# VHH binders against q9y6x5: the designs that were tried, part 199

Target 1, 379 residues: q9y6x5
Amino acid sequence: LPPKLLLVSFDGFRADYLKNYEFPHLQNFIKEGVLVEHVKNVFITKTFPNHYSIVTGLYEESHGIVANSMYDAVTKKHFSDSNDKDPFWWNEAVPIWVTNQLQENRSSAAAMWPGTDVPIHDTISSYFMNYNSSVSFEERLNNITMWLNNSNPPVTFATLYWEEPDASGHKYGPEDKENMSRVLKKIDDLIGDLVQRLKMLGLWENLNVIITSDHGMTQCSQDRLINLDSCIDHSYYTLIDLSPVAAILPKINRTEVYNKLKNCSPHMNVYLKEDIPNRFYYQHNDRIQPIILVADEGWTIVLNESSQKLGDHGYDNSLPSMHPFLAAHGPAFHKGYKHSTINIVDIYPMMCHILGLKPHPNNGTFGHTKCLLVDQWCI
Short names: E, the ipSAE of ESMFold2; O, the ipSAE of OpenDDE; V2, 0.75 times the mean of E and O plus 0.25 times the DockQ between their complexes.

## First folded at step 10 (VHH)

Design E100 (framework vhh_8dlx_2)
Fold by ESMFold2-Fast, scan of step 10:
Structure E100 (fold): chain B 379 residues (1-379), chain A 125 residues (1-125)
Amino acid sequence: as target 1 above (379 residues)
Amino acid sequence: EVQLVESGGGVVQPGRSLRLSCAASGFTFDDYAMSWVRQAPGKGLEWIGNIYHSGSKFYNPSLKSLVTISRDDSTNTLYLQMNSLRAEDTAIYYCARSKIYYKYGDWKESYFDYWGKGTLVTVSS
């Protein structure tokens, strides 16, 4: 029987939540599996880019999903979460479910992972659910487990996406201990339900399960706003993305726009595209705009309006507050092993190894995840 | 049918305070975010602020020190308290509702689907 893998994402699950709150079900999962305490995500630390990096092993400049809102200067197309189903945006990379379906006589299943409802290189996930936030975790799990047990060709790769704790992190901020405690306890209960369902269906002992996230969360405030309208008039530029990383398309000379922005706030860095720090790997793509503004942690860029967010993400990927974790259990993984840090792009080649797939060229390093796997030696 | 009815407008002297009300009917009030928006004579719409069913409030930074928004879900009523009124605050004040939803890493607010007819506030000596 071919190896099987279920990849679960809890959006916005900051790594240090594990140290500040109790997770009895997740702790039991980790006790008989592995934990990576910090996953260093890609820049920008947003949902669409990082979810696509997990399944491609590529930096955003390489896979082409460079933000949740983007503009392609060559084709004049615009991307947003309301028109995210145009394959054009996703075709600069090959996600693992496409490789799974094309290299092997195998199926893929998806409960709302970003990109799985889009035909990419003319291949869509064999089974999928269109995004609908009203669909319960239980219904997503029921569909995934049904497809894992009842498909021909067999489903060997399945994904499950859940909006929390990101939705509540934005609404309440990560420092709201009362509301975050409630939300995180509910997530732990859902993890308990997941494990129980897999055991009941006879899947638990032979299924590899990864629980991870795309980014963390940091506290924002109405006292930490950068008003872009105080820096530059709207007639000078087109705004492609706003906060905390603003993407600026100049309508006049680029240098003039840069000069109006560069000293506007001590809490925002302004970069010409070619001056974006190399460590971000955020430069070599037509969807990255000529001027990028990067707010300091906890600062929000606004247009003479307040922000609805008490928590946010998208900030510098070196910030621990932006880091998720990774926990895994199954026949491929050691039991009771803890690892400090991996890069989010390392998840893809590890998953390809588990599934016996040949990875497409990627930015991950298999050696970084070897110590998690029973069939590998590590230093 | 959905109705939003503003009241409390009128003529007020500079430096004084005024409270506007918006009575909502025909829908479950606590399922919606409520907003105040104004339009001064010959100018475009200016967002004042909004309030969520949770009580969370967000204001236009230019107006933050001058206004307070509140809601009473038991009476389906939205309020706007305005202090230290200036001549430039002369405008028609609208209440509007929006549905709040989440999608892939962000909270989105639907376009305002229902507006009141507005209440005129004139600040003059």
Scores: ipSAE 0.370, ipTM 0.749, lowest interface PAE 1.9, mean pLDDT 91

Design E101 (framework vhh_8dlx_2)
Fold by ESMFold2-Fast, scan of step 10:
Structure E101 (fold): chain B 379 residues (1-379), chain A 125 residues (1-125)
Amino acid sequence: as target 1 above (379 residues)
Amino acid sequence: EVQLVESGGGVVQPGRSLRLSCAASGFTFDDYAMHWVRQAPGKGLEWIGNIYHSGSKFYNPSLKSLVTISRDDSTNTLYLQMNSLRAEDTAIYYCARSKITYKYGDWKESPFDYWGKGTLVTVSS
């Protein structure tokens, strides 16, 4: 009865993979749906920040998930992988599943989308799975489709998260054609399985499906390292996050720490918080540290050690290598339409429109996604 | 249960080559990066290099031209090939493992949690 939406994320799916590899199942999906070739994500181009921007329509400085590792200067709390379930970190915004549950008599379902296992504003996703990388895509899909068909109140918003191709992008680097070809073929097969499962269960014709990602991937190298220990002693600062965007909390005068860092490497920009470029929208939050270091594309910041990564992300969001894509299919979307670029924050107001929800104030522009939708005029 | 056993050490003459092996057992070898580390008499630990299941290899820049690391995941064995041995290469050679973990875009390598007992290489005439 009510409109339904499934939002699928393949972590680290760089947009230009679509041009360099074959995706027969994804191409069949797009042929009867829409493709946005590039999605300009938010800075920093990391998993937690961008996944939360997709479901809130907010820049990181506004939703408060500003990195995968954070320190809040006001409360003195630390955020790490071990405490990602503390509601404090997620409460600066209202994600779409919370709005979906509170505005209408509707349920939400989640297979491991970041934040869905956390009670945010005292509301947790109606159905959810705790993160476990050992759980197959098939099992995640089985749970999501079960909840879409068998829930009361009805599940109208569902999310599904998958770690690839990000994990392999880090391990092999995006320029490893042999290994990346195998990884991306498996992802295309999973997309085929997704469509087949939805058709078999009678969901396909009435379900809106968005396939997207949070960021891309760029090639790293042992020849492109920035050794922070060569410029500053550990006694002068606390390291909140390291690479490729380092978050520095000074233990001494901020200006002294800045002066020790500012000429450390020609491949790294050093910013006092108030000097962070306005275009990043990465300044107005207590979780953004007094000094931020931004490595150039493909450069890794290290502490007198080698880097194990052959690929990484987190870099400047203007870089095409950091951009994902968006594909969508369903009754809300045109068939065979291709669009060049949207901002990742534009996804939230589009999804609210599809679900008939009143969006919270956000940084997205509904006009940017109008041409994708059958009920909108795009001139 | 978890074991790393180095072999192939001994007394070798300067200029010769030597291949060390590390036999791993009691864990899923493919889930770990494998490292070679050495310690010369009276000196600290020196990291030689590592290798991932993917075959990706990283070396100490000071040693890159002198060593080759390889692994055989079918036999759970790590290798270190050393060429043009010098007196300064006299050391106890250890293999060590580090676990690769991935969660929500965070690619992390754990600290070394298991080491072999080492094999002594003495380069002397």
Scores: ipSAE 0.408, ipTM 0.731, lowest interface PAE 1.7, mean pLDDT 91

Design E102 (framework vhh_8dlx_2)
Fold by ESMFold2-Fast, scan of step 10:
Structure E102 (fold): chain B 379 residues (1-379), chain A 125 residues (1-125)
Amino acid sequence: as target 1 above (379 residues)
Amino acid sequence: EVQLVESGGGVVQPGRSLRLSCAASGFTFDDYAMHWVRQAPGKGLEWIGNIYHSGSKFYNPSLKSLVTISRDDSTNTLYLQMNSLRAEDTAIYYCARSKIRYKYGDWKESTFDYWGKGTLVTVSS
């Protein structure tokens, strides 16, 4: 039988939550598996971009999902959560489930991982659930385990997405210990349910399971606002994305817009597209706007109003607050091994190796994940 | 059962201050932005402002210097503090809610789906 992999994402699970809260079920999972303490995600540190980087191994400029709100300068199309099912936006890369299905006698299953309900290169996940936030973790898990046990050709790659702790991180902020402890305890209980379900169904010993996240979370405040309306009049530009990375499409001379913005706040950096730092790998795509504004950690860009968020993400990917973790268990992984850091783009070539798939060209380095795998030597 | 019950209205002299309260029950209070809206006799509805669970506040620019909105999520109560009241502030004051929805990192706000019955404020000499 071919190797099987279940990839689970808890959106917005900041790495240092593991040190500040108790996770008995996750700790038991790690004890018999591996832990990567920090995963360095891609810029911008947002949900859609990083989820797509995990499954393609590509930087955002290469896979084309460069933000949660986008504008394509060539086609004049707009991307938002209301039209996220247009294949146009996702077709600049080939995610792992597509490759898995196009190789002989393999199926994929998905419980709401971003992109899995979209026909990408004319291929949609063999089994999938349309996004609906009201569907419980239990129902998502029931569908995934049913598909893992009852599919022909066999499901060899499955994904499961859960909105917490990101939703609560935004609502309460990561420093609200009372609310965050409740949310994180619930997540740990869900991890316990996941392990128990896999054991009861006879899947646990033969299934590789990765638990990870797309980004972290940082505390925001009404005392840390950048009012863009104080910098520039709305008539001079079209706003493609606002905070904490603003995407500016000038309606007048680009240099004039840049000059109005560049000294407006000490708490944001203003970049012409060609001057965006190389370390971001966020420049070479038509969906990246002519000017971007990058707010400092915990600062929110607003339009003459206050912000509703107590926590946010999207900030510089060098910030530890933006980093998730990765834990894994299964026949491919060592038991009781702890690793310090990998890049989020490294997950894709590791998963391809586990599944026996030939990876598409990607920005990950297989050597960075070797120490996690029983069939490899550490670098 | 969703309930929004305003209190604290009555007859008040010009130049005085008044605090209104709205008691919420039957729903998860912190999933909603809470709003104050008023209607003067023979006039349309005028939005005063709102407040999110985060404490973030948005005001009608015409009223921003005259009012303060606050909320207490431990008691499910919304407040409106009004200062320097004038005859023109005579109105029925309504509490209303709008739902905050989440999708893949997006915060979305609905239209008003529930209102209180209102509390009358009369500013008279």
Scores: ipSAE 0.213, ipTM 0.577, lowest interface PAE 2.5, mean pLDDT 91

Design E103 (framework vhh_8dlx_2)
Fold by ESMFold2-Fast, scan of step 10:
Structure E103 (fold): chain B 379 residues (1-379), chain A 124 residues (1-124)
Amino acid sequence: as target 1 above (379 residues)
Amino acid sequence: EVQLVESGGGVVQPGRSLRLSCAASGFTFDDYAMHWVRQAPGKGLEWIGNIYHSGSKFYNPSLKSLVTISRDDSTNTLYLQMNSLRAEDTAIYYCARSKITYKYGDWKESFDYWGKGTLVTVSS
């Protein structure tokens, strides 16, 4: 029987929520599995980029999903909610479900993981759900478990995406203990439901399950706004993405736009594309704009208006508030092992190993995850 | 049928105060954020501010000291209180409904319904 893997993402699950709130179901999962306390995500710390990095093992400049809103300088195409299903945007990398289907003649299943409803290199997930936020966690789980048990060729890789705690993190902010406690308890209950469903169906003992997230969350405030309209007129540039990383396409001389923005706020760094710090791995792609603005943690970039967000992400990936965690359980994983930190790009080669797949060239290092796996030596 | 009906506009003297109302019907009012937007003659739309069911309020920073937004969810009514009116406040004032759309970490607020507007003329 081939190995099976279920990859679950709870969007915006900041690593230190595990220390500040009670998670009885997740704690039981971890006691019989492994925990990575911090996952160092890729820059920018946004949903589309990081979810695609998890399944490709690539930095954003390499896989091409460099933001949730993008402009491609070569083709003159714009990426937005209205065209996020255009394969053009996703074709710069090969995600693991494509590799799973093409190398081993196996099936993949997806409940709304970003990119799984798009044919990438002419290959779409064998079973998938089109994105619809109104579809319950239970319905997503029912479909995934149905496909895991009743597919030919067999489903060996399955993904499940859930929007919380990110949606509530934006609405209330991570410092709202009353509302975040309620939201996080609900998530823990969903984890309990997931484990019980897998046990009931006889899947639990032979299925590898990874629970992770794409980024964290930080507190924002109406007292921490950067108004671009105070520094530069709209006639000088096209705005590709706004906050907390603004992507600026100049309509006039690039140096003139840079000079107008350079001293706009002490709480924002302004970079010409070639001057973006190497540690971000955010430079070598036509979808990265000529000028990038990076707000300091908790600051919001606006255009002569306020922001409705009380929490946000997208900030510097060195910030602990931007880091998710990773927990895993199953025959591939040790029991009761805790690890400090891995890079989010390391998840892909680890998953390829578990499934017996040859990984495409990637930025991850298999050695970083070896201590999690029963069939490997910790160096 | 969704309807937003503004009232309270008219001619007002400089330095006076004015309160605009927006009566909402045809939907569950407390599920939506409500906005005030204005358009002065020959100019573009200028966002004034919004209010959520939670009571959270956000204002255009250039207007914050001059306006107050409030809502009464029991009567499905949105209000805009304006103080120290000047000739430059002459505009058509619109009530608008928005919803927060969450999709894959993209938190977007979009307007789906607008009132017809009410004209406020500040003149001697």
Scores: ipSAE 0.246, ipTM 0.560, lowest interface PAE 2.5, mean pLDDT 91

Design E104 (framework vhh_8dlx_2; at its last look DockQ between E and O 0.24; V2 from the best seeds 0.00; counts 0 for: pae E 3.1 > 2)
Fold by ESMFold2, look of step 11:
Formats: structure tokens, sequence, C-alpha cells
Structure E104 (fold): chain B 379 residues (1-379), chain A 125 residues (1-125)
């Protein structure tokens, strides 16, 4: 019997929320499974890039989803949250649901994981929901469980995406304990509902479930703004993405644009593409612009205006505030095991192993996740 | 043109339940957080709660056990369920829009930019 896997993301779930807030349902899930306390995600620590890194095992420079707003210099195409369906953007990698459903007697299902409503390499998830943020968690879960139980060929890989706590994290900031407590309690209740539904439908004992996230959240403030318009005339460049990692396409000499920006703020690093730190693995793609600006944690890059966000992400991936967690339960996983850290790209080869899939070339290291798995020797 | 139209108000007896509706038009309803606000006679505005397009809900702590907010994006309708109504629940009830557009972590806060005309609920014997 091919093993089954459900991959769940609660967007923007910072790893230390587990220690700072109460999660009775999630803690029970962890108690009977495994926990990775901190997942080191990829730079930039944004939603589209990190969700695609989970399912491809690739750094952003390799899978081509390098930000939530992009420009491709070769084709002159633009990508945004309102223009994300062109397969062109997604075709630089093969996500696990495509590989899975191309296997004999297998299909894949998706409830709104980024990219699952796009025909990547002319292949769209076998069962999917078009992205619609107004669809409740309950409806997403109902569709996923229906597909897991009733599909022919059987659904062996499924994804489930939820916008919280990211949405509320932006609205309130992670330091707003009163509001974030209410938000995170709701999330924990949803996890309880998930587990209960899987038990009721007879899926719980034989389905592998991963609950993870793409990034964390840091507190922002109107006192921590970097106003680009005070440093450079907007006519000298095209702005591809703004904050907290700005993507700058010079309209004039690149060095002149760099020089105007390099001393703009002590709270912002300015990189020529060739000078981007190697540890970011964020250089070798045409979609990465000639100049990037990286704000310090909690700082917001703006264009002569205030910011509406009280929390944000996208910062340096070495920051603990940007790191999510991973929890998992199911026949492939140990019970009651805690692991300190993995890289987010390590999730892909682990999932391929669980599903019996040959992974595409990737940046993950299977050895980093062996201790989570019952069929592996822990090193 | 953005429109929010509340309905379902009227005179009800104490202890009864009432469901208010807010019909939305002139915008992509599914992209917005929606709010309920009320104004009792002689008092200021009291925030009841909201619901994001994601289905996530937040309530005024003083009211959270008394009300339920829901939405139906297929009919562009926001709902407020009120149970065990009391005389102090007599108020004009307003539907309000917050400009919160979510797609994969892309978010902008807009405050309340549009309001309905309100629907009067009178709780009396």
Amino acid sequence: as target 1 above (379 residues)
Amino acid sequence: EVQLVESGGGVVQPGRSLRLSCAASGFTFEDYAMHWVRQAPGKGLEWIGNIYHSGSKFYNPSLKSLVTISRDDSTNTLYLQMNSLRAEDTAIYYCARSKIKYKYGDWKESGFDYWGKGTLVTVSS
C-alpha cells in the first residue's frame, strides 16, 4: 500500500509561538509524533518563495520564485499576487505533487498551497481548489479528506494551506499578546478539528501528517521606517519589490544608483547582485534584480508614506524571528521525538522518501531528517 | 459603487435569538475583512467583531460569548447571530468593510472605509 502524506501550512507561524502561547491540541499532536523546534527557511523569507522551497527542496535562485513580486528580464514579464498563474514563473522546478501524480496509480490533492492551481509543466494537481482566501478552513479540510478517502487513483499526497497566523501577525504584530493569543487559540482549535476529522474518517492511523509553516513574523513600528524617496529620485530606477527586501532595477548607471542608496539608512544593507552574501543562496537567477536592499529586523522600507503593517517578514533568514517549526505524526514518524533544527529545503527529500518518490536534484539533505523517521538510523 | 445593506432588525423579546444579514455589492467581497459595529441609544460606537476573508474571527471580549459572525462569499453576505438578547442589546447594528486583501501573505490594512446605513434591533417585552 503506498504511504499517504498530508502537508499542512499555517502561514507565518513563528517557531517561538509554541513556547509563548498555549497550544493544547498542537502539543498533543507533537507528543504523539515529532517536533522540529526551528526550521531555517530560505532567503527571502516570503510566502511564495518558501512554500515553493518546501515542495521542491530548492533555494529560491534555483526554483525561480524569488519573491512575491518579480520581474523577468529575459521575457519582460511581471509576477504579483494578482498575476501569479502564468506557468512560466513556476516551471523552473518540479514540485512534489507533480512528481507524485505522474506515478502509476497515484494522484495529488490541494487546498490552496501556493502553485497548486497552476499547470506546472502542463500538470495541475489532480484535485485542487482555486485560491480563494474566503474559503473556510473547515471547507478546505472537508475537500481534502473527501479526496483522500474517495479518489481513484488514490490521493497519496495532499496539501492544505491556511493564511493565519500570518494575516493577523501583519495586522497586530507578534508582540500584541492579547490579539495574538486569540488568533493562536483559533489556530490550535483548527488543528484539533483536523485531528478529530482524520480520526472520524479512519485516516489518522495510516496517514502521515506534517504541520509546518513558511516563516515567522517580527514587530514593526512607525518609528522604524526607511524612506527611499529621501535618498533617490524614483526616476532613476524601477521598483520591483519594496519591503523588507527591495528589488531595484536601475534606469541609469547601476553604480550611480548604488551610490545614492548605500548610505540611505544605517538600518538597511545595500547589495549589488554580485555582492549578495553567499549564505543567502540568492544570486544565480535572472529574476534577482541588480540591486537589493535588505532592511534590518523590524524596519520597513517605504516610498514617502507611512506603513500599515505592525508585523512583517522577509528579513534575513538567520533571524530566529523568521523561523517556523515543523511537527509531524503518522506511521513514518517516531513518537515523542524532538529535533532542534533542519533546513526548510530538507523537507522535500524527506517527503519524497516517505512517498517512495525519486527526488529531483535539490538542495536538501536527507540525512538531516533521518532521526524523525522510524525506518532510518539516527546519526 | 460600494454598498453595504443590513437587514433582519426589528422588535424582539428578551431571551430570543436574532440573525442579522449584511448584503454587499460593488466590490470583491471575498477579499475583505468585514466588521459588525453597534450604537446603543445615547452611546458611542461599540465594535462587535470581525471576520477575515480567511474565516478567522475576532470578537470584542465583552461580547464574545453572545455573538457569532459568519460570511457566505457565494452570496456576498455577512451574518451576525445574536443569542439570548437583552434590553441592553438594543442598538443600531452596522456592517463595515476593512480593506484587508490577502493572497499568500500579501496584506494591506485599510481601516473602515465603508459602512452600511444600519438596522435597528429593539429588545423589549
Scores: ipSAE 0.239, ipTM 0.630, lowest interface PAE 3.1, mean pLDDT 91
Fold by OpenDDE, look of step 11:
Structure E104 (fold): chain B 379 residues (1-379), chain A 125 residues (1-125)
Amino acid sequence: as target 1 above (379 residues)
Amino acid sequence: EVQLVESGGGVVQPGRSLRLSCAASGFTFEDYAMHWVRQAPGKGLEWIGNIYHSGSKFYNPSLKSLVTISRDDSTNTLYLQMNSLRAEDTAIYYCARSKIKYKYGDWKESGFDYWGKGTLVTVSS
């Protein structure tokens, strides 16, 4: 049988949740497979960019999804959660489901993974669901597993996306043990449902499954706010993205805007585009605005308003609170193996290897995941 | 049908306390932020504060020391406790809701989409 791979994302699942909460189903999944305890994601640590990095193996500057909110100065187009279906934004890279879809005797499926309901390079998965937050995990899972089991050409790559625990993390804050315990228990139960469904369908032994996330979550507070209105007048700039990484489009001289912002807060770094630290790999794209503001962990950039969120993400990708995990099970993976850390871009070449796909040029390192795979030599 | 019904208003002397209630029906507080807003005679609307499903509360800084917002999820009721009332607190007090929306990592509050009819509070000696 051709190799098959299901990629599952639980949005905003911080890596250390595994240490601080109980996950009997997920732990069983890990026991029979592999775990990467920490995945270093890409900067900025937001949903659209990191999900696209997982499936392209590229840094944000390379795949072109550089934030959840973007502006292109040439076309005057805007990107946001309410405006994400224009292929213009996605076409700077080729995601793995497109590569897979274009192969002979193969097809791709997707349940609400970012970008999967958009024709990218004039290609869309044979089976996909338009994004709808009201659709249950069960329905998403049922569709995905049906497609994996009964499709012709066979679905060999599928994605499944779920909004939790990110939504709740924003609402309650990651340090709210009472509410987050409840939320994370539900997530574990969903993983149980996933495993049970696969076993019932006879897919469990033959399907490779990756469970991962795009980013973590940091605790925020009303006591840790950075008010831009105290530093600069609204008439001097356009705000493209706000917190915790603000994207600033100056309406006056860039240097003047920079000078007004550079000392706005001791808890915020202000960068001209050309001065963005190299380690972020967040410079070489026209969609990155002339000035970016990066708040310290747990600080929120606001205008003349209070923050509504108790948790947030998007911060420095070196922060442990921003890191997700990766667990995997299937014929391609070892059993009972744990690994400390990989880069999120490393997932792409691994998935390509598992599926027998030739990867597009990417920033991942296949060597970082070799120890997870049964067919590879691990030093 | 969505309904917000304020109660507890009336005439009260300066320095006294008053508790307002807002009974909600036709929806639950789970997906909404609930707000108190007031309008004094001849003045515009003034936001007092809100409460989210998480229990997080936010207040107008000018009124923070004088008001407390709470909710009872079992009865779907919003409360506004006001202390040390002054003549300038005379107003119609409204409860309102705003939708909490989430998509792909973005969590945000929409504008007010439903208002109560209000309850009059008159502070006079």
Scores: ipSAE 0.588, ipTM 0.856, lowest interface PAE 0.7, mean pLDDT 95
Fold by ESMFold2-Fast, scan of step 10:
Structure E104 (fold): chain B 379 residues (1-379), chain A 125 residues (1-125)
Amino acid sequence: as target 1 above (379 residues)
Amino acid sequence: EVQLVESGGGVVQPGRSLRLSCAASGFTFEDYAMHWVRQAPGKGLEWIGNIYHSGSKFYNPSLKSLVTISRDDSTNTLYLQMNSLRAEDTAIYYCARSKIKYKYGDWKESGFDYWGKGTLVTVSS
């Protein structure tokens, strides 16, 4: 039987939540599988960039999804909610579902993972759901399990995306223990439903399941705002992305814009593109703007306006608050093994190994995930 | 179903204070950020300020020394306290509910989804 993998993302699931709240269903999953306590995501720590890094094994400068809002200086195209299905934005990399369909003549299935409703290199996920936030977790799970059990060619790679705890993390902030406890308990119940559904359908024993996330969440406040209008007039630049990483396209000389910004706030760093720290791997792409501003953790960049967000992400990827976790269960994985840290780009070559696919060149290191796998010797 | 009803407007002399109220119904008031917006005769809309579901407040910098926004979640009421009123404060004052859009990790304030009919404040001697 060909190996099968289900990749599940709970958006914005900060690794630290596992230590501060009870997850009986998730803990039972981990007891018979593996846990990576921290996954070091890519910069910027946003949903589209990190979800695409998971399935391509590439840093943002290489796969081209460099933010949730982008501008391409060469083609003069804008990426937004109304333009996110243009293949142009996604074609700088080959995601794993495309490789799965082309190398093994297998099918892929997707419940709303970013990019799966886009024809990338003329290949779209065999089965997919258009993004609709009103569709329940149960309906997404029912479609995924139907496709896993009833498809020809067989579905060997499936993805499932869920918006929580990110949406509630933004609304309440991660320090709101009362509201976050309720949200996280509901997520744990959904994990229990997932496991039970897979057991009832006879899929559990032979299916590899990865539960992960794209980023964490940090507490924000009305007392921690950086007003760009206090630094520089709108006539000097075009704003491509705002917070917590602002992407600035100068309308005048770049050096003049930089000089107006560089000492405006003690709570943000201002970088010319060539001076962006090498550790971010966020420099070599036409969609990265000539100047970026990086807010300190918990600070929000605004344009003479309020921010209703009590939580946010996008901050420096070295911050533990930005890190998700990874848990996995199935025939490919050890039982009861705990690992400290991997890079989010390491997930792709591990998944390729499990599915028997030849990975495209990537920034992941297979050696970092070897200790999770039963068919590998951990050194 | 969702209703916002402003009250407390009228004619007031320069230099005096006035408090406006907004009665909300048809939704869970404590879960929403609320805004005050005004429109002077022949002018565009001017945002005054807001109060979040958390109780945190933010004001238009040009108005922050002149106004205070508060809420009473037990009575579903939003308030705007105005001090040292001037002729240029003559406007229709609107209560508005914040609109939030969420898609793939982007949680964005997207203007207002519901407005009251407004209450007229006339500052004249």
Scores: ipSAE 0.457, ipTM 0.784, lowest interface PAE 1.6, mean pLDDT 92
ESMFold2 (binder alone), look of step 11: mean pLDDT 79; pTM 0.807

